# Miniprotein binders against q9h3h3: the designs that were tried, part 94

Target 1, 235 residues: q9h3h3
Amino acid sequence: EDGFTAEHLAAEAMAADMDPWLVFDARTTPATELDAWLAKYPPSQVTRYGDPGSPNSEPVGWIAVYGQGYSPNSGDVQGLQAAWEALQTSGRPITPGTLRQLAITHHVLSGKWLMHLAPGFKLDHAWAGIARAVVEGQLQVAKVSPRAKEGGRQVICVYTDDFTDRLGVLEADSAIRAAGIKCLLTYKPDVYTYLGIYRANRWHLCPTLYESRFQLGGSARGSRVLDRANNVELT
Key: E = the ipSAE of ESMFold2; O = the ipSAE of OpenDDE; V2 = 0.75 times the mean of E and O plus 0.25 times the DockQ between their complexes.

## First folded at step 9 (miniprotein)

Design h57
Fold by ESMFold2-Fast, scan of step 9:
Structure h57 (fold): chain B 235 residues (1-235), chain A 82 residues (1-82)
Amino acid sequence: as target 1 above (235 residues)
Amino acid sequence: SETIEVTVTEETSPEEVAEEIVKALEEGAEKVRLTAYGREAIERALEAIIEVAKRLGRKVRITVVIETEDGKRKYIITISLE
């Protein structure tokens, strides 16, 4: 049922991760090259499977920007998946707390702020702002999906190293807002992605931990952040 | 419209702070203001707030002001019932 839908979504995500990425890597490329790179590869024009009329003729899974200090650590994803199967067969309750513990045990700690935007100027402008914040050191790493054949919304993912570090998650939200982003943001730990926790999952878990909404004036931080799992609103 | 002030440090128990917040709100305080310096103290404050929401079984509203003081992050967190 929900497991079937989650399996299909996980397969699509895996395919994108395995296909080639277009990467601006600030660890090895001067920051002065970023504007030209952004102009060459606007996400609204880069196609998922390649098109002679687009900037790419070959498939592109993701368009990414790595910050100067970025050091990837995915943890023990294989061990996480094995433990997840054991948890499901154990009869133990599946809750945000048990998933958090599983993630900690297997060092699968990264997470991401997500924003979904239609292809076009607003998407490209938002991505450019995020990319500059990454290169300038306010964010660690980000990626954006290429344009699907169907023309649906694209997603920008802004990563933090540790979803259990609530301060780091909130600081990333502040940096996104400081970059001029005003759309709805949701925060999802990568453990949920690896385990197939999506909308309408069979355990009735909220697929995201936080939600951030832009405020029109008055807020010192510029956003309202809701902790969905614990029913706490930060404003 | 009474506001109760609480300072949270890296040695403060989140459970004890949660008890103090719950008591203040149950006794009619309109707001509780937490001041926390540095990463560990701020994390303890956030843990206490989550525990308050669980114990009261209702939504709480948090206003967060972030400042830098002597090279450390300073959070001023104001808690009220929603």
Scores: ipSAE 0.000, ipTM 0.254, lowest interface PAE 16.8, mean pLDDT 81

Design h58
Fold by ESMFold2-Fast, scan of step 9:
Structure h58 (fold): chain B 235 residues (1-235), chain A 82 residues (1-82)
Amino acid sequence: as target 1 above (235 residues)
Amino acid sequence: SETIEVTVTEETSPEEVAEEIVKALEEGAEKVRLTAYGREAIERALEAIIEVAYRLGRKVKITVTIETEDGKTKYIITISLE
């Protein structure tokens, strides 16, 4: 059943969130220690469940960097989940607008720019650039997935406080581009993650709100951003 | 009992769990409930369920409930024959 597949994907995401994280916390650690930490824990080498040949012997759910001003605010996730169950049983249409309203009502506003890269030098270099932008204050917080046992692409997540704040989302994109990132970026609100809106979801919703493409010799921004829901260019 | 309960951990043998489920269902249990904590445990539980379906040669119905208890993800899988 469709519900089983969505629950399975949500379970995998929650398991990673519950396992230990490797964290560089700029609120308590000097920025001068970042380069050594990045060299010790390159995401292409850190394994999801630990390996004697990797930097970690124990499971790692995420590798994260917290900025000096980072203050976690997940909102009312429990209230959001209860309202989601009520919406599904009501028979009312499930649309981007109704999900946005649930998120606003329950203050579940955070979201993230996503980039998917194969394990290797390009991933490690991109992560190092993002991590430096976080500790220098251009971004608030970021995390990267560890390497899965069977391989596959890893994901870098760069968070913003409010997915409804278009300017804030665009400012994060600019900072990512300024860090030297040239790959495709997509933006996903955390409400979609909590509610299991992934690829091939039951409601046929696009799982991302924005898309950013690098522009060679373009504007000072360095990228072109598209609103996926409305098919409107923002830059 | 009409329902048997099994806890699955990262140390649990999927083959041993499959044997217990098959035995319970063949002896007339209406359902079997597995409780698993974390990803390794749910992977082992799913492996056991695949083996059960193969051994019984029957359509197996599963229902999965996901709970969060004290900040830990808990998976409850209920198995019955269709």
Scores: ipSAE 0.000, ipTM 0.064, lowest interface PAE 26.6, mean pLDDT 78

Design h59
Fold by ESMFold2-Fast, scan of step 9:
Structure h59 (fold): chain B 235 residues (1-235), chain A 82 residues (1-82)
Amino acid sequence: as target 1 above (235 residues)
Amino acid sequence: SETIEVTVTEETSPEEVAEEIVKALEEGAEKVRLTAYGREAIERAFEAIAEVAKRLGRKVRITVTIETEDGKTKYIITISLE
């Protein structure tokens, strides 16, 4: 039951990463070309496996926008994996704190805010806002899933460099809200992706570290952010 | 302390990979590490893992590492028994 779901999610993530990406790279492409690119590739119409009636005839794994300062750093993933295997073999408790320490030791620090939206105008509008924020320098990098063959919600991922940097995580949340996004956001560290931690995991870990809910006329940031592990509100 | 290495390609049978994994684990290997390049190889690797869990009637522990080599994404899937 839970194991089946985790295997399916892992397989989907791997396939998406391996298929071609549609990328607007602000490091090499003028910002003036963004609006035309967004019009050509609205995520509600780009199909996962290609369709003659869609913008793409070939499979697309992700639609992404890279900011001018984007410099990917995966850290020491091999060292992380070796330490993870040693931890599991040791019989010591596997907790969010233990995983955080593994990630810090091996410099696997990136993470992302996630939002799930149904295909349609609201998704396309949200993605356009995020993409503009990336190109204008308020966010570093983002991607959105293409439309699945069977339908269902699509995901927008907005990345930050360091999930242990609470200020950086909160600044990204503020930039997302400034872009007009009002839906629920959850934050997931990439170390959980490398270690295969999804909703169904054998360690019973929550797959996200932070949660953000829009609050009209509330905080200066337009949202309430909860640290799920410590049950502490970060406003 | 033995780890068995298996490369999965677009031509590899999931059933044959499952047989190799089951044999290695039954013969006392601590871990089996699968390396897969490309979408079809990854799909075949996960089909094999599901078959291993069914054959052994036990929970299988899986960890996944993603690396980049020569501009290609490399998936390393490490399998062990709980």
Scores: ipSAE 0.000, ipTM 0.117, lowest interface PAE 23.0, mean pLDDT 79

Design h60
Fold by ESMFold2-Fast, scan of step 9:
Structure h60 (fold): chain B 235 residues (1-235), chain A 80 residues (1-80)
Amino acid sequence: as target 1 above (235 residues)
Amino acid sequence: SETIEVTVTEETSPEEVAEEIVKALEEGAEKVRLTAYGREAIERALEAIIIVAKRLGPDVRITVTIEDGKYIITISLEKE
């Protein structure tokens, strides 16, 4: 967020990952149960640290939906972090290409499309659309943040397996648009998250690789996609 | 001719295709059309156009058409 340090953002992310998750797992749960689950746990009402008056009395880090074919592969995150520390100590240049190579070497390839929405009907409706696309097989996995005690926008994350697979990233964007999403989307490789690299960092790296804007009727994909790193429109 | 046709396969070098595209456009071609079938060929085609965009900048217009379910992509590069 604006005004927060990279350390604060990293601590928030780690805490959320370590706290319990509310999961709809299509690998083991019939798709017919999804609508009831979504009604029980609308993200605008699920509180980050629990409240006896909300759907949850205990802390919730994330609300997630796993697709039927979801097979997580986190890669070698520990090896990635060790190599990153060695790179910083070495004095060698730190560039987008260097991070891409570290990610490939350690098989830390996942990435995500992000959308930020205020708590309310539009957030819950967007999440329901994404969740249905996941359960129906158009997307692999997604999660949404619970409502923070201090307020603010919530984030929906839609994951792809490999940020170096440009077609896969574009196919996910298309599926998000087909689910009825019209807000701004940005794509970030998880390697940047694991290394604590956010928008304002000392290496001047842009962790956002792609940006997607909804375009009514002008694109077969329903959106205009910009490759932020190379400043190229993929439309 | 007005348009140069290039087929990209899973064995195609993005750097070599990018060089071919740049040379064709600099030598007077008005348009270069790339056709790629399958995920790996499409990725190589996309990598090649990014290399071309870095070299020619605002001198090219790139249009990408993706047909989901068939993994077919057509890329049009036109001289500005």
Scores: ipSAE 0.000, ipTM 0.236, lowest interface PAE 18.0, mean pLDDT 80

Design h61
Fold by ESMFold2-Fast, scan of step 9:
Structure h61 (fold): chain B 235 residues (1-235), chain A 80 residues (1-80)
Amino acid sequence: as target 1 above (235 residues)
Amino acid sequence: SETIEVTVTEETSPEEVAEEIVKALEEGAEKVRLTAYGREAIERALEAIIIVAKRLGPDFRITVTIEDGKYIITISLEKE
């Protein structure tokens, strides 16, 4: 939420990554089991810290679906962190270009399309569509946040392997739209997440690289994508 | 260049360590380094950081390093 500091958001993200995940792994689980799994764990009902009245009694950090071809590669995050400390102490300007180069040097290339939805039918329906696209091979991997104890919007993250590959980022957007998703999407490189670039960050950087809006009128692509950093339309 | 070291364990109160961090920074410490080993200690350290962030706002930075093969998180808090 907008009320939290960048440091607070980073701390919450780290806690979620350390807690157990509910995972449908298409590399080891038949696709025919997906519908039952989605019915068992609708994200609007899965609670972040567990509740006997919800599908989970224990904490859940994320609900995720791994595609058949999913091969995780986080890059050299430790090297990235060391270089980031050196950059900050150098007094050099912190810019999107500087962060991009840091990410490339340390192979921290993954990124994600984000959509924020209120708990309820629309969230569960959107997640089911994304999950099916992942299992069918049109997307590589996705996750959705559980419902927070304090309430608020939940986030669906749809990952791509390389945020510097614009064609791959746009291909993922098209697959999301083909799955029936019509809400606003924003794209964030994972390097920004590791370095604590959120809304209200101290460096005043835009926390997302691309923005996708559903295009009314049935265009072949289905969406209009903007490069936020350069203020250039990509579609 | 004064760095204050704080070890967080599974027995450490998040409120207690948050208070120590805020106190150290308000009394002029340049950096506070938290070391936490193991899941419960890491969870308590993160809860403490959330408390500190709510009290101090954006006036400090956090650097987190995770060591391969071990769940050791070193968290450094410092003013600009």
Scores: ipSAE 0.000, ipTM 0.179, lowest interface PAE 16.5, mean pLDDT 78

Design h62
Fold by ESMFold2-Fast, scan of step 9:
Structure h62 (fold): chain B 235 residues (1-235), chain A 80 residues (1-80)
Amino acid sequence: as target 1 above (235 residues)
Amino acid sequence: SETIEVTVTEETSPEEVAEEIVKALEEGAEKVRLTAYGREAIERALEAILIVAKRLGPDVRITVTIEDGKYIITISLEKE
């Protein structure tokens, strides 16, 4: 809990998206170059605003890896935002079902598994595992935040193309676990991000749809996934 | 002691499967296993179990097993 407003969080996210990204693009770069790129840009050392003592002298918003088949589709975000404003003005109930309907109507379907790790070896190791899974085709695209000026945890985001495709979301979780990731994961549709809806919001909406916890033994793929909205455990 | 087997296909109605599951459990079945092959069938099976979970709440346990590379899912519903 940071204490910042939704507007402040949205402004920070927009700034990061607009600043330059460090990208390994497997659509145009041979997979053999990945290990050197990961060694050059470990996320625990890449600074948000640049530093002569870090790998980057200029600001970096995100460090990203694009898979060979990655084809970005954000949908109609402007139409989504206009419809959201109309919904709020109408006085009609605002529910998870209503947001799902708006997202489908405007094809704003992407979502992401999130993991938060402190700067250091565990973060860099986790990112390397995710990046290799993306380049090898088990995941489509991922990004990690650079080290913040104020310190604190960094976030790895692993995207799926359709949050309504439950199987696709679960397959991504399995691929993350197969990459050696053992920390808590949470899944959030991008529709909530585009609308500026975070955990503490006036509509009491939970933007997190799933949680994944690493499980030793007894799990087919090493995790238990909880569907937060329906309180159903998927193993 | 009794497990009821149900196959979900890309043509199966999630609402109809959910009703079948609830009826079987109400009639004394201890577990219902759903088998689905392929992405569309799996999604329909997942929709059905969410309908069941909303109706029966914590009285039922849902376990999903996905077989790698085959898009095969087995859903086990176990009465708590």
Scores: ipSAE 0.000, ipTM 0.343, lowest interface PAE 13.4, mean pLDDT 81

Design h63 (at its last look DockQ between E and O 0.36; V2 from the best seeds 0.00; counts 0 for: pae E 16.8 > 1.5, pTM E .783 < .8)
Fold by ESMFold2-Fast, scan of step 9:
Structure h63 (fold): chain B 235 residues (1-235), chain A 80 residues (1-80)
Amino acid sequence: as target 1 above (235 residues)
Amino acid sequence: SETIEVTVTEETSPEEVAEEIVKALEEGAEKVRLTAYGREALERALEAIVIVAKRLGPDVRITVTIEDGKYIITISLEKE
């Protein structure tokens, strides 16, 4: 059943957020220490629940890099969740526009570019590039999942402050591409994560707002960004 | 197009096939289709699928079709 799959994903996300994080915080740590930190904690080797053979013996929920100007603003998540329950019982249609209004009302505006990569050199190299872009000020904040016990792809999340700011979302895409990233990227507003909007949701909503594909050739920008909801090329 | 075709033989490395599948799906291919001729080639393909399933996790979707003694295995990834 679709509902059970979404609940499982939500439970895993909540557990990761509650467990300890490995953080390089550029607000309090010199940039010169980043390369050593990246070598110590490659995401392909950091284990979700700790292992004597890995860099960590204790559980790690996320590996994160905070930029020098990073200032978190999660908005009113409790108010968002209460309004969501009310919306579901009201019988009003649940659409991208309705969710957007809910997010704006409760100031839950952050969102993220997602890239999913198998554990290995490509993941570690991509994360190192993203982390350097964050510390250098080209991106604001990013995190990567540790290696799960059951295996599977790991996710790099590159955050922007406001998913309704299309230019800011596109600027983050450009910075990711400038860091040498060539894989598929998708953009998801955090409101969708909080409300359990995943691929097999019962409202048949697109689980992401944008996708970015690397395209090299001639005068091309280096990526093509598609607005998935409206099926419109943005670049 | 979005479908990547790979032929598997009794001489094919499962690790190399797994690497091709993972790379194609991570770069946005819709599907990877393996064609294995005969039982020994099928065994190599299945070993590759075990590696792929371990690396990509529960999002991987696999279908198998048998045609004229050849095995066609289609791998896709349920995305976010």
Scores: ipSAE 0.077, ipTM 0.602, lowest interface PAE 6.8, mean pLDDT 85
Fold by OpenDDE base, look of step 17:
Structure h63 (fold): chain B 235 residues (1-235), chain A 80 residues (1-80)
Amino acid sequence: as target 1 above (235 residues)
Amino acid sequence: SETIEVTVTEETSPEEVAEEIVKALEEGAEKVRLTAYGREALERALEAIVIVAKRLGPDVRITVTIEDGKYIITISLEKE
């Protein structure tokens, strides 16, 4: 049976994370070059494996833009994972508060606004708006997934440094809305990703902390942000 | 033979993906093709496959391929 072993699948997952990124780093590259870079590497045309005729000849894991203030800090992910395993073994109740405390303890505080868009002009335009906002210092870092052959939705991730900082999360939402993006946004802490907490998990934890819906003529933010854990509007 | 396409995203649980696969197979699909973009989606797809394998048993052939920057997981129900 030509079934790939779980080890092969894990190896491939690791390989995808190790694939090269197309990065515009505003710390080292003049902002004046952003438009040319965006024109060269539109996300709807950049292919994951470097298909013939694509802007990239080599595999690309992500397309990313780093702002002037970007500093990569992932915290103690290994310590977080070990603590999580110990917690599961203890049989203690696991709550959103528990995860928040684990994240704080291990300094794994990053999170991201997520938007899913079909390949095409709307995606490229949204990405250009986000990239500009990052380079202008309104956002710290963002990435977009490359196009897959099957034409599935691409994801734009806009990061914030601290998912526990509600103001920072809301400011990022405002910046995304100011960039002209009107689609649904969901906010996910990275701790939930590192711990393998997905929708409908056995602990009944919601991996999405916030939801942002575009609003015409409403608040200065142009969106309504819902705290999903508490079912309370924050705006 | 109808191949059903399932896209695994960051919003889809392994259980939901598994249910979609099982449903497609039960409805007469010979193949289900999972597309996972990136590590998180792949992890979810793998977890879903484990659920499907436990539920459907040895009658399911699972092939994993990496194509065009995505993980493609094809699940085929071998009907004897």
Scores: ipSAE 0.016, ipTM 0.280, lowest interface PAE 7.5, mean pLDDT 83
Fold by ESMFold2, look of step 17:
Structure h63 (fold): chain B 235 residues (1-235), chain A 80 residues (1-80)
Amino acid sequence: as target 1 above (235 residues)
Amino acid sequence: SETIEVTVTEETSPEEVAEEIVKALEEGAEKVRLTAYGREALERALEAIVIVAKRLGPDVRITVTIEDGKYIITISLEKE
């Protein structure tokens, strides 16, 4: 029972990463089927490993909805990671502009709005609204984590295809708010995720590019979106 | 004997988790238990743990258990 080797841990991590996703794919499934699917698989009840009483009997890694216009493109992640390692050892400056240029060069341009919600009606309602927005074409793709046995907050990720396209990112924020979501949203480009760059990093990079706060009494009803790198309001 | 449960995913901020762990332990929780599914989530959890250890010092104790592809990481403050 002492068998915690690096090879053993890597094999277990890889096995868990291969767990199936529950996917509603609007490219192959009629939109009229969505409500039944949402009722069958509320994220507050879909469990990571298929607990008794769950709608799923098999492990679920993520629950996802793909819109009709969804075209998967992760870009040159391998090349991005190699260039990043070389940059770190080069002594050259590492800045937000450097990260942006690496992402552009390697075509790793996707990013996501994130929201964290406790299991329950609020989470399921938010997910249902997001899923409908994806199927109706206002959003491209979204996923939500399954319920962990220990409870704790779950995450909804709403993807955009180009974090350098501010209009596209703001349009996604607007679509999320139109679905009735009022919680804090944070936007993280996938380049930061693939490079493992978090808020407390030695380069003082800010991996949260935007924050969106819902407000009723501000200068506009809807979102207040702040560019965290430049401390500039965008809406 | 309060155990605080935290779920870690590939999208989780190690700094946010670390702040959550420190806050829970400072508020008197006996243990904080992180659950991470898969290698990427584990990497996030381990980065958080490094932050916690630097901030809270030598009394931090950490155990890792693997169960059915699930990493359970327990953090507590122990006496020397």
Scores: ipSAE 0.000, ipTM 0.216, lowest interface PAE 16.8, mean pLDDT 79
ESMFold2 (binder alone), look of step 17: mean pLDDT 81; pTM 0.760

Design h64
Fold by ESMFold2-Fast, scan of step 9:
Structure h64 (fold): chain B 235 residues (1-235), chain A 80 residues (1-80)
Amino acid sequence: as target 1 above (235 residues)
Amino acid sequence: SETIEVTVTEETSPEEVAEEIVKALEEGAEKVRLTAYGREAIERAMEAIIIVAKRLGPDVRITVVIEDGKYIITISLEKE
C-alpha cells in the first residue's frame, strides 16, 4: 500500500529543474556560435547523470536555448500555492476553469508546447530546428531533456508567456511547424506544473489544454489545434 | 531499522537533512520518509533529495505523494 499513490514523475522533474543546465543564451552569445553548440551537445547524446563517453561528465537537468528578448516571469507562485491549498480544503469543485482563474489572479501565465521523441537523429534534428527558431526570434525560449540511463522518450518544451492568449499559443504552434516539426504537440500551462497536475492526478483533469496535429491538405496552417478541455477545434 | 521519519520546515538545512538520510540508509534503514508542508519547506525537501540522489546514485528510489499541499517523500535503496 506504501507505494500505491506514489508520484515518481514529480520527483524526477524536480531533480531535473535543480540540476545544472546547458544553456545557449542568445542575449549574451552571438547567433553564429549556435551550430557549433548544437553539434557539441546533441540531446540524444547528452546523458542525464554524466558519462565520460558522452558530451558531459557531470549531471545535466536540461539543455536550453534562450532568445534575445527572453525575460522570465513566474508571477506570484507563493500566492498561487496559498490559494490552491484554500481551494483544496474548501470542498469546491476543481476544474480547468477554477485553475485558470487562480492562474490569472496570481499572474502565473506562462505555458509550453511539449513534444516527445525517441533518442536519435529525428530528436536532434527537431531540437536544432527549434533552437534556430528561438535564436532567430520566432520563439522565446525552449529546452530539451537529456538522455535517461534506461533510454525512453525525451521531451522538447517550447514556452509562451501567456497561456490565456490563444493567438499567441497558436502563433507558437505555427512557428514550431515552420521549423519542420511534424509530431504530436500538447500544450501545458505552467500553473498545472506548479500545482502537480500530471497524467494520473486525483482530480481527473486532462494535464494539457491544447493538442496540435500535423495535417497536410486540410489546413493552410499545416496543423489542426484542438482545445482538449472543451473538445473544440480552434483551427 | 524500519522507517526513519524526518520533518522538513522552512528553516531546515537541506545539507543536514541529506546527511541524515544518507547515514540512515547506509546504516540499514529500509526507508526514510520526509514530510514537508508549505512551499518553503517543500523547496528545502526538494534540495535535500537531489543531494541524496547525487550521493547514492541510480539505486536510489524516491517516491513523492502530494496531498493537500503536504509532500510525503519516501527514499529507499534498491537492494537487488
Scores: ipSAE 0.000, ipTM 0.078, lowest interface PAE 25.2, mean pLDDT 79

Design h65
Fold by ESMFold2-Fast, scan of step 9:
Structure h65 (fold): chain B 235 residues (1-235), chain A 80 residues (1-80)
Amino acid sequence: as target 1 above (235 residues)
Amino acid sequence: SETIEVTVTEETSPEEVAEEIVKALEEGAEKVRLTAYGREAIERALEAIIIVAKRLGPDVRITVTVRDGKYIITISLEKE
């Protein structure tokens, strides 16, 4: 046992979402201010619960960058959760296809590319590249977790509007690679996050839909993307 | 003599681990030791080893040991 259930992981995610965020909002802030903001709030130094010795003295749930065209739409999460309860009590199979249909019905379509990096220069450099791509319009929105007290890996999340739009998901992957990112990426639809589909879920579902690997020996924009659910290479 | 320790998980990039292994050995590390739990992590560690073998050629030596369900893979270069 890993010592955490899907319920515990969902509780942690909810707490982070409810705590204050540090946001660079390109809709209201000039792009020329981004470099100074990144220097002030490197994710390896921003602490989850605050520390007078860090850039923040108060809790921070997420560090985020919003693109100029960012228009949040979370869909009908309440309706999704009600339908999920009904599905679980119905005895119908819980599959990727069933979850996809629930997401479409309730317009909970956003998803994200995830990358996990240890605190340090590599994380801060990767985040700066992603943030610049967002502000320049190649990506829509992104966030990165602050440093936890225990010193584990931090996560960068790069969002797309619609996980069912395969071309949009692949375009985001290409933009991430063009920003110089070479680590493993996995793609998770927000519906899985809302419903608590994490590693050790009881339905034995893979918690991510896509996996992207950097093409070693190719350009920084090159990658191989695998559809995990259907076991099909997309690139 | 330096041994570099690396933990491989189901989220680890085989390409990045391979690059770290090659760099460490070329810079004089005696050994690099990979530790992996579970099938997914083990498969990623083995993929990294395939990349390392292609880059370093016949001088690379690889040993696999299993302890309590944990796979320990040791990589070294034969001195010439």
Scores: ipSAE 0.000, ipTM 0.141, lowest interface PAE 22.6, mean pLDDT 79

Design h66
Fold by ESMFold2-Fast, scan of step 9:
Structure h66 (fold): chain B 235 residues (1-235), chain A 80 residues (1-80)
Amino acid sequence: as target 1 above (235 residues)
Amino acid sequence: SETIEVTVTEETSPEEVAEEIVKALEEGAEKVRLTAYGREAIERALEAIIIVAKRLGPDVRITVTFEDGRYIITISLEKE
């Protein structure tokens, strides 16, 4: 059942990526328009498949904000997928290290900090803070899922360019905390997402590389960051 | 009560620094403080602490202060 759950999550993620996105693009839109856009499209009210009573009548896969300096580089995802199939057939061990090398070889380096929040004012407030940090240049790009189910959590994803750049990952955590975010954060490389590695996966791999917990007065940065793969507290 | 100070630069070997840290703590130093400035030096410091944590196990305590491009790591062993 772990395999079935992972496949189901991968299918839902692919569908969201393929459906239309609501995007505030700071490369082409004045920053002064952000507050009106956030008020028009609060993530707690935007529905996944559209609803006449919501801000959208048509499906929305993601709500996203692109920073002024944002330049997407997904790497060679097709080559990654082919190499992944070869790796699974080879009998070679599937470990965090082999996946890391696969990602580096195919330049699939981006990753993201994830936060899961229940629909409501706290989610909308957190998203507004993240969106402003992106438009102001402290973060590069972020997206949030639309509302899919009563009582179900929504996810905010804050991207970094290179998951192997530990300093960059930690700087993004610091910027998220500076934006007023106090909830649990986990960091996931996009290579894991492309390969369908979620909580339930056949290889029993931890689906995230880092975990960040807000700690008032504990760290100068306001958070405690754990490297899950090496079991090392970094802050 | 002894604190050993180590500066990590863009020329520093993570393996050599890790060896220095492990040796100092095994010889009874209370803590080791690493200071690194700039992206490349900080990345080398992070690599070194991962090596140290793997060698010393769950009793190693690592705390980090990161301000204005300076990365200060304090490493100690929790005594029973």
Scores: ipSAE 0.000, ipTM 0.240, lowest interface PAE 17.5, mean pLDDT 80

